VH-VL binders against Cap-specific mRNA (nucleoside-2'-O-)-methyltransferase 1. Designs and how they scored, part 35

Target 1, 225 residues: Cap-specific mRNA (nucleoside-2'-O-)-methyltransferase 1, of Dictyostelium discoideum (Social amoeba) (q54wr1r214to438)
Amino acid sequence: IFINRAAVKMANIDKLADLLTPIIPVPGKPRDFIYFGDVCAGPGGFTEYVYWKKTRGGKIKGEEGLDLDDVVKGFGFTIKGQCDWNVEKFSKQIPIHNFVKEYGLDDTGNILKSENIRDFSSKVFYNTNGFGLQLFLADGGINTDGKESLQELMLQQLILCQILTMFETIGRGGNFVCKIFDTFTPFTIGLLYLVYQHFQSFSIVKPFTSRPLNSERYIICKNFL
Below, E stands for the ipSAE of ESMFold2; O stands for the ipSAE of OpenDDE; V2 stands for 0.75 times the mean of E and O plus 0.25 times the DockQ between their complexes.

## First folded at step 20 (VH-VL; framework fv_temelimab)

Design k5 (from p4 with heavy chain D105E S106P; at its last look DockQ between E and O 0.88; V2 from the best seeds 0.00; counts 0 for: pae E 2.4 > 2)
Fold by OpenDDE, look of step 20:
Structure k5 (fold): chain C 225 residues (1-225), chain A 123 residues (1-123), chain B 106 residues (1-106)
Amino acid sequence: as target 1 above (225 residues)
Amino acid sequence: QVQLVQSGAEVKKPGSSVKVSCKASGYTFSDYAMHWVRQAPGQGLEWIGVIIPDFGLAAYNQKFKGRATITADKSTSTAYMELSSLRSEDTAVYYCARERWTYREPYYGMDSWGQGTLVTVSS
Amino acid sequence: QIQLTQSPSSLSASVGDRVTITCSASSSISNMYWYQQKPGKAPKAWIYAASSLQSGVPSRFSGSGSGTDYTLTISSLQPEDFATYYCQQSYSTPLTFGGGTKVEIK
């Protein structure tokens, strides 16, 4: 069904937490409409799933059926290069023509830069009429080839930037999913605690669809306060 | 062109502190981590630590046991290394060196170095 | 920490000679970096990712290796190549350098 392997992970997470049903409806939109953000997630497996789910596997075909803009709208923010968005590889039946790819102020898609985060935030709120995102997805991974010694530092920065971006874009009632790893430093724990304080519910899960041997986990936060 | 210009030579007494600066130009400061490496006279190279300038996250060689502090100022594209409780053994040329910092790209090592700063610790 | 042992510590060679420097790690690492340093000057990045030449490095230089053993080779030594060469690992903290290999003129 899905071309991207990550889409299966998102399906699993959604099954566990029911993340695509809005807690607070967007004014002027149908009850089930959602704005969502997907960061550091090229080539876009999570986005593929969200659009698949919201369009009922393509049964809702935008111009041919219900308006896609009344069902779902996504904002993507990932680094350019080999792992950039590849929507052409999504399931062909999935309408995604209103998915917006953002690359920050310097047009690199680098989330590690604060100015890019601010730019992304501005654009999200502008395009959501100040409402913000009802779902924020962060699936960042790192490449430490040849630099394993700096892995912890790299992960800290990545998680920090994803969380910052979340806080800068999420709307009230929004849900948050973030990939984390088994490196629980005081710094990381502090960040998680901060996130914990801003949501009604907080959980850490290991999706069954994740590789058993890797250290990836996901924090799932519901209902941004 | 890429330039890392360090502050001038320092002469310090044992027990004092020294702060060396490294002014970067010719590239985007935040796209690189900044390492500090020292070299005692006639000796090899020793890694002190590294900083990610954008958020000030740093890592250190534990050998220095908290004596080393690395900071960065994005507004001036300058990195700093402060070493406290100086000893005669701390006499060395101190170098800053940049390394490309991206979470999904390969790393190219310390591809550019400052000219070095001699720090002499003597009674 | 990972110790890097370079061999030899010094060597004398003539222009045109083939020169080989080895760097042995105390444990297996995934990659190696090499630097060239001339007297009174800062080190210069020379080889990255074990076998990739930095910009400006002549093609007579090459790097190879994996696991614990890495090598820097100069196919035909030139006058400007007389210097000290250091290997460096970023596999584990702290980052460490080899003791250096001084390439001297015979």
Scores: ipSAE 0.716, ipTM 0.886, lowest interface PAE 0.7, mean pLDDT 94
Fold by ESMFold2, look of step 20:
Structure k5 (fold): chain C 225 residues (1-225), chain A 123 residues (1-123), chain B 106 residues (1-106)
Amino acid sequence: as target 1 above (225 residues)
Amino acid sequence: QVQLVQSGAEVKKPGSSVKVSCKASGYTFSDYAMHWVRQAPGQGLEWIGVIIPDFGLAAYNQKFKGRATITADKSTSTAYMELSSLRSEDTAVYYCARERWTYREPYYGMDSWGQGTLVTVSS
Amino acid sequence: QIQLTQSPSSLSASVGDRVTITCSASSSISNMYWYQQKPGKAPKAWIYAASSLQSGVPSRFSGSGSGTDYTLTISSLQPEDFATYYCQQSYSTPLTFGGGTKVEIK
């Protein structure tokens, strides 16, 4: 029912951490409503999961008569092109018509560029009436084919950019999930310590669906202070 | 038209420092990492390091760590390489070269190079 | 660090000849990159990912190889092909280049 392995990973993370119940409700919205952001996660498995969960597999819209804008609203940001959002291939049972695809100031979807981060952040601020996001998801992957020598540098930049975007968009009480790799350089530890200081809880997990030799980990941060 | 225009030739004494500039035009500076590569007279190519145009992140060849400093100024689209404690074996042509820098594409090589800056170190 | 050994270091050839340049890595790498350099000029990117031609590179050029052994071939040498060719790896830091192969007129 899900587009890819990322949706299954998100389901497992959510089962562990209960990410979709807002700690601080959005004024003017029903109690369980969330705004969320999903960056670097094309083709959209995390987003598909969030919409599936909040709409109870699509049933809440048809059975309870609720408008989707009273249930969930997402803002997506990822590289334009082949790894782009693939929302047309999401399960047809899941309503997703209010999902906003953003590509930044230069329309490339490249989070490594600070002008695109600022553009996305301002659009989130405007479209959430300044309340920010209750959930921020970052599942950024890299392609190091032919440049494995610079993998550490690229990962440092990607993690930095995802964390900066999170701080620019997350609201009080918001939850943060970010992919990291099992590398504890001083740079990475410093970033994680900064994140740790700004959330009520911080944990690191390896999802069951990750390949055994993959260094992939997720940080799970709850309740942005 | 992509151009990488480097500063002019330098003649230096041993023990001094040199700072070579590389001004980029004709493309979006923030889309590319900037490498520095040198070539001693009649010899091959040697990589010095690379800088990412945002956030000041850089990586260096261990041989030059402690002597080489690579920086970039996004507001002027200019990269710099400074080499300190110069020795006669540092006599070379120094090139800047750009690399398309994105997290979802493979390596395509250093696709554009500056004209080179001759640095001569002699007593 | 990964050493790249090019062979031959130089060669003389006539227009129309088939030319083969090899590049051997001291340990296995993911890919190989090739540059052409003419005297007094900066290198030009020529072949990426072992076998893919950069834009504007004539089809008489080809690249192949994997692991430790890589090859650049010119099927029918032309006057504009006389240059020095360098291989380059970016699999391991530091990035390294081969010693070059100078292709000269016979």
Scores: ipSAE 0.546, ipTM 0.815, lowest interface PAE 2.4, mean pLDDT 88
ESMFold2 (binder alone), look of step 20: mean pLDDT 93; pTM 0.952

Design k6 (from p4 with heavy chain S30T A58T; at its last look DockQ between E and O 0.84; V2 from the best seeds 0.00; counts 0 for: pae E 2.7 > 2)
Fold by OpenDDE, look of step 20:
Structure k6 (fold): chain C 225 residues (1-225), chain A 123 residues (1-123), chain B 106 residues (1-106)
Amino acid sequence: as target 1 above (225 residues)
Amino acid sequence: QVQLVQSGAEVKKPGSSVKVSCKASGYTFTDYAMHWVRQAPGQGLEWIGVIIPDFGLTAYNQKFKGRATITADKSTSTAYMELSSLRSEDTAVYYCARERWTYRDSYYGMDSWGQGTLVTVSS
Amino acid sequence: QIQLTQSPSSLSASVGDRVTITCSASSSISNMYWYQQKPGKAPKAWIYAASSLQSGVPSRFSGSGSGTDYTLTISSLQPEDFATYYCQQSYSTPLTFGGGTKVEIK
């Protein structure tokens, strides 16, 4: 069904937590409409799933009288390069023409830059009429080939920036999913605690669709306070 | 061109502290991590620690047992290394060295070095 | 910590000679870096990712290796190549350097 492997992970997570049903409806939009953000997630497996799910596998199409803008709108923020968005490889039946790719102020898509985060935030709120995101997805991974010793630092920074971006874009009632790893340093624990305080529910899960041997986990936070 | 300009030589007493600066220019300061490495006279190279200037995240060689503190000022593109409780064995030339820092990029090592700062610890 | 042992610690060679320096890690690592240092000067980045030359490094230099064993080779030694060479690993903390190999004029 999905071209991107990550889409299966998102499907699993959604099944566990029911993340695509809005807690607070967007004014002027249908009850089930959602704004969502997807960061550090090129080539876009999570986005592929969200659009697939919201469009019922492509059964909802604007050309048939059902406007995609009344169903779902996504904002993407990932680094340019080989792992950039590849929406052309998504399932062909999935309408995704209103998915917006953002790359920050410097047009690099680098989430590690605060100015890019601020730019992304501004654009999200502008395009959501101040409502913010009802779902924020962060699936950042790192490449530490040859620099494994710095993996912890890299992960800390990445998680920090994803969380910062979440706080800068999420709307009330929004849900948050973030990839984390088994590097529970005081720093990362502190960040998770901070996140914990701002949502009605907080859980850490290992999707069965994830590789059992890797250390990836996902925090699932529901209903941003 | 890329330049890392370090502060001048220091002479310190045992038990005191020294703070060496490294001013960066010719590139985006926050795009690189900054390492500190020292070299005792006639000896090899020893890694002290590293900082990610954008957020001040650091890692240290545990050998220094908290005596080393690395900081960075983004506004002045300057990195600092402070070493406390100085010993005679801390006598060395101290270097700052940058390393490209991205979460999805290949790394090129410490590609640019400061000129070094001699720190002499003597009674 | 990972120890890097360079061999030899020093060598004498003539201009035009082929020179090979080895760096052996106490455990398997994924990558190696090399630096050149001349007396009274800061180290200069020379080779990264085991086999990639830094900008400005002459093509007579080459790097190779994997696992625990890495090498730096100079195909034809030139006068400006007389220096001390250090290998360095970033696989595990703390980052460590080899003891250095001094290449001297015969």
Scores: ipSAE 0.760, ipTM 0.895, lowest interface PAE 0.7, mean pLDDT 94
Fold by ESMFold2, look of step 20:
Structure k6 (fold): chain C 225 residues (1-225), chain A 123 residues (1-123), chain B 106 residues (1-106)
Amino acid sequence: as target 1 above (225 residues)
Amino acid sequence: QVQLVQSGAEVKKPGSSVKVSCKASGYTFTDYAMHWVRQAPGQGLEWIGVIIPDFGLTAYNQKFKGRATITADKSTSTAYMELSSLRSEDTAVYYCARERWTYRDSYYGMDSWGQGTLVTVSS
Amino acid sequence: QIQLTQSPSSLSASVGDRVTITCSASSSISNMYWYQQKPGKAPKAWIYAASSLQSGVPSRFSGSGSGTDYTLTISSLQPEDFATYYCQQSYSTPLTFGGGTKVEIK
């Protein structure tokens, strides 16, 4: 069903955690509707999965009176260029025309910039009528080619910026999924403890499709308090 | 035109501290990490540490941990390096040098350097 | 920490000579970076990613290497090339520089 590995990872996480049923419904929308954010996630496998699941594999296209804006709406934020959104690769049967690509104040999509985080957060606040996101997805990675000496510093900044963006956009009852690595510095542990304090449940998983040499893990946080 | 303009030479006594400034212009300050590197007279280059200005995250050469403090002020596009408990072997030219900093770009080296600040430690 | 050993530590050469400077790392690294420094001046970025020339660097300069062994070559030495050249690694903390190779006139 899925055309890429990231969508399969998201499917496995969702099967475990049931991420797409809103705990607090969005006023003025059908009960099962969600707003979601997907940051650092180009070319878009997580987003493809979310739209696939909410549209029942695209079957809602033929249902009279159903509008995609009453089913799901996503806000994407990722660095421009080769790691950018590639929605044209998604399965044609999945409607995705209301998905919004955001790139921040300087139009780079660089989440490491505080002004871009503020710009994205403001746009989410405006476009959700202040209700915020029911699901926040962060699958950020780093390029250490030529700068391996500063890997810890770069990971600290990336994780900080993704978590900050989540706190500025997530709505009460929202769910959060974020990639982390097995390397736990005191800085990163402190951030994870802060996240733990703000959600009803917190777990760490290794997706089945992860390679044995890959240190990636995902935190799964449900019900923002 | 990219410029890194450092503060003037300093003469310091052993046991004191020095704070060197590096004012950046001609580029977006928060797009770049700022490194500090020193060079004792007639000697090679020694890395002190680096700051990422947007959030103030730092990393240091362990040799200087506890003595060196690197800071930045986004509003003035200025980085600072403070070295405490000065000794005669800290006599050196201190350079700031920028590095383009993103999580997805390759490393291009320290592509622009300040003019250097001579710090002389003598009694 | 990774030690970078430059060879030779100094050399004397004539204008027009081909000059090769080596930089050996104490363990394998992903890339190498080179700087030119003239007396009384700040270092200038010269070569990045082992072989790529910085903007404004003459085409007579080249770089190569991988793993532990890297080189900087000047195909035909010019008067303005007399300087000290430093290699630098950013593979492991702390960032380190080689001891330098001083290129002098004969």
Scores: ipSAE 0.503, ipTM 0.800, lowest interface PAE 2.7, mean pLDDT 87
ESMFold2 (binder alone), look of step 20: mean pLDDT 92; pTM 0.943

## First folded at step 21 (VH-VL; framework fv_temelimab)

Design m1 (from k1 with light chain L53R; at its last look DockQ between E and O 0.90; V2 from the best seeds 0.78)
Fold by ESMFold2, look of step 21:
Structure m1 (fold): chain C 225 residues (1-225), chain A 123 residues (1-123), chain B 106 residues (1-106)
Amino acid sequence: as target 1 above (225 residues)
Amino acid sequence: QVQLVQSGAEVKKPGSSVKVSCKASGYTFSDYAMHWVRQAPGQGLEWIGVIIPDFGLTAYNQKFKGRATITADKSTSTAYMELSSLRSEDTAVYYCARERWTYRDSYYGMDSWGQGTLVTVSS
Amino acid sequence: QIQLTQSPSSLSASVGDRVTITCSASSSISYMYWYQQKPGKAPKAWIYKASSRQSGVPSRFSGSGSGTDYTLTISSLQPEDFATYYCQQSYSTPLTFGGGTKVEIK
């Protein structure tokens, strides 16, 4: 009973890859607790899925007597405005009250700016006691309307910025899911090769629920070394 | 108020190079891509290329491949365009023009332009 | 590369006239963009996404069209509207401009 198709897409990816069971547990937290990051993904379908899964549709808090801060905690980063977080539209049965919205140093949510990446990374480091994230999600969409000629350049920059943010925030054993597109330039391929070198496993998938002519693919990286 | 101030006119010999500057003020430099467009006397507009903010990635009109180099200095809010191996047909007014650059906005055009820099190439 | 052909290249009109400028693309594009340029000045962004006016552009200016054929219309020409108008596409690299339409005082 998710807000949009993105949450269903995340469910299918998680079924394939088992993204929400931490490989290296967070010290001082219950075994299955995770910190996660969700960047460039407003209005928040992936985040809704993660909270839904970890809280068993909102039942785990009352049934098991656990505080939400002992179950899951997310840090969101997306551009302000029409593509901003819309957590008020999430299912009301899913507790989300500890989810943190971050917008970077200049408060715009623009991941293309290096100062915002550094600000987000510092806040994640501080608020995870240096342990970092067990799951990093990047489902950045672009608007090519009227500037299709520059789509490749924009995608190169977006993928670079999402990967840099991941390296600055992910903890050892963490999992990484990132949207990519069929426009594989030498720049992008080289960057993906570097990501490949830092994880135990690396795969590229097209989710079952993606539209057939959609160029989107996801990299799924498990166990940050 | 937004202002793009370009360097002064240049007279160059064939085979030489020119580097035109474009100093920005009145806005956050790193929020905008910078395009370079030229206009030969009495003629239309021709796109040379663009540099995007932060990380400095570029794209060029392939007509200028190997001759045009676009750079920027964030600390001085200044963009540069260098054109090498000049020939008489490169005589033109060269403009810088900004474009709002983010991954979530549609294209709104080049919304502010410099005053132009006349480059004259003659022997 | 996509060629943009403007018609007419020049026209002479009186204040109050209705003026229509056409721009034809060599292949289909998503949107046309329009710029106004006065002598000795840099171009100004005028119309974006085929039909939307930039801030400060008077309502007498309207844009329309799709596919390969686009128009810019001035419903009642004013003294400040005498300029050269360029169409522009950003659908395919390289970005290209039309040859311009010079609107002159009769």
Scores: ipSAE 0.632, ipTM 0.833, lowest interface PAE 1.6, mean pLDDT 88
Fold by OpenDDE, look of step 21:
Structure m1 (fold): chain C 225 residues (1-225), chain A 123 residues (1-123), chain B 106 residues (1-106)
Amino acid sequence: as target 1 above (225 residues)
Amino acid sequence: QVQLVQSGAEVKKPGSSVKVSCKASGYTFSDYAMHWVRQAPGQGLEWIGVIIPDFGLTAYNQKFKGRATITADKSTSTAYMELSSLRSEDTAVYYCARERWTYRDSYYGMDSWGQGTLVTVSS
Amino acid sequence: QIQLTQSPSSLSASVGDRVTITCSASSSISYMYWYQQKPGKAPKAWIYKASSRQSGVPSRFSGSGSGTDYTLTISSLQPEDFATYYCQQSYSTPLTFGGGTKVEIK
C-alpha cells in the first residue's frame, strides 16, 4: 500500500492514538479537515500515510468529489539532500498537490537553525489564517557515522528544534508526535516535561512496526492546551 | 575565505581565569560547531569541548571538571573559551576549530582551525 | 576514554620514501581522522573517515584501516610533507588524539 516504510509506522501510531480526527475544527473547513506539519521526515512516509488516510486512498477524486483543500493540507519541513521529500514516489492514487514543502529562511530545510524555525512558523500561520497545525509530526533521525561521540548532543539539538518548531506552529487542540531515543538526559527529560505540561494527554509508545532492536520511541501528545 | 581569528597571547597567574575568543568569518557561523583544542608545549592535542552556536548547546571533556566554559555570540560570529582556576599544566596553545554540523551529515573532522592562542600560567 | 597510540612517535625519511604511520585505538572505532601540523602552525585536516582525503591533500596520501588499527601512508615523501601527523577519533567522548608522529628529514 505504501512506498515508504515510515508510512507503516505512522499507520500504527494513528491506529493507537487516532490522530487524524481534529479535536477543534478549522473555521470555514469541513469538520474532518486537518492542517498538519511533518518535520525532519523526508522522504515523506508520514505525509504519505496522512494523505492516503484522509483521501481514502484517493477515492475522493471520483466517488465523493471532494476538493483536496477541504480534506487535508500538509506543510513539510525537512533538510535538503539525500533524504528530501520524494512525493513523486508516493502511491500514485494519492492526491497530494497541495502539500507545501518549506525549507526555511536559508532554503536548506535545516531545522537546526532558529531562523528557519521562525520562517516555517510564520508561513504556517499565514497559510492557516492564524489557526495553526492540528497535527505536528516530528520523525527526525540522525546520522552518527564517524561522530558517534556527539550522538547525545545531536539528539538533544534535534529534539529541541523539533519541539520548538511544534510550539511555534501547533494550534489549540493539536496533536503532537515526536520520535525520541533512549537518551534520557536531564535536558531531554526537561523538554519532555515541558511538552507534558501543554497537552491533555502524553504517552510514550514503541510502535509494533518499528524495528524491535532500535532505540526509537514516540511521544504522542493530544489536545494542545 | 574561511578565517578563524583568535585573541592574543595571555599570561595568567595560577588560580585566575582566561577567556580566549575566536572570531569566525567567510562562512555561515551557525552552520558549524566550534571545537576547542589545546596543545601543551611540545605535546599532543587535547580536546576541551564543543559548542553549537545557534542554540548554545555544549559538550565538554570531563577532565576539566567544569573549569571550561564555551560560549558563542552569533551576532559577532565569535566563540569563546573560558578556563578558570588555572594551573601551570594549563599552559598551552588553545585552538578553535570548526566542524560542519548537520544532523544527517557525515563527520568530516575539524576542517578549519584558528591560529592558536598561547596561554601561559606562571606564578 | 579511547587511547590512540601512534607508531612511530618519530621517523626520519628521505624525499621519495614511502612512509607509513599507524594509529592503534584502545577500543574499536568506526573511523579515524588525521591531521597534519607544521611547527608553529595550527593543525590541518588531512584525512577523514579513515580513507578520504580533505580538499587540497595530495593523492600521495592515503588512509586505511578499520576496527582498532588505522594507517596513514605517504607513497612518495615530498619536502612539504615533513610535519607532525595526528590521528583523532570521534567515536566516544571525549574526543581524543594520538600522540603524534613527527616525520623528519633524514
Scores: ipSAE 0.857, ipTM 0.923, lowest interface PAE 0.6, mean pLDDT 94
ESMFold2 (binder alone), look of step 21: mean pLDDT 92; pTM 0.942

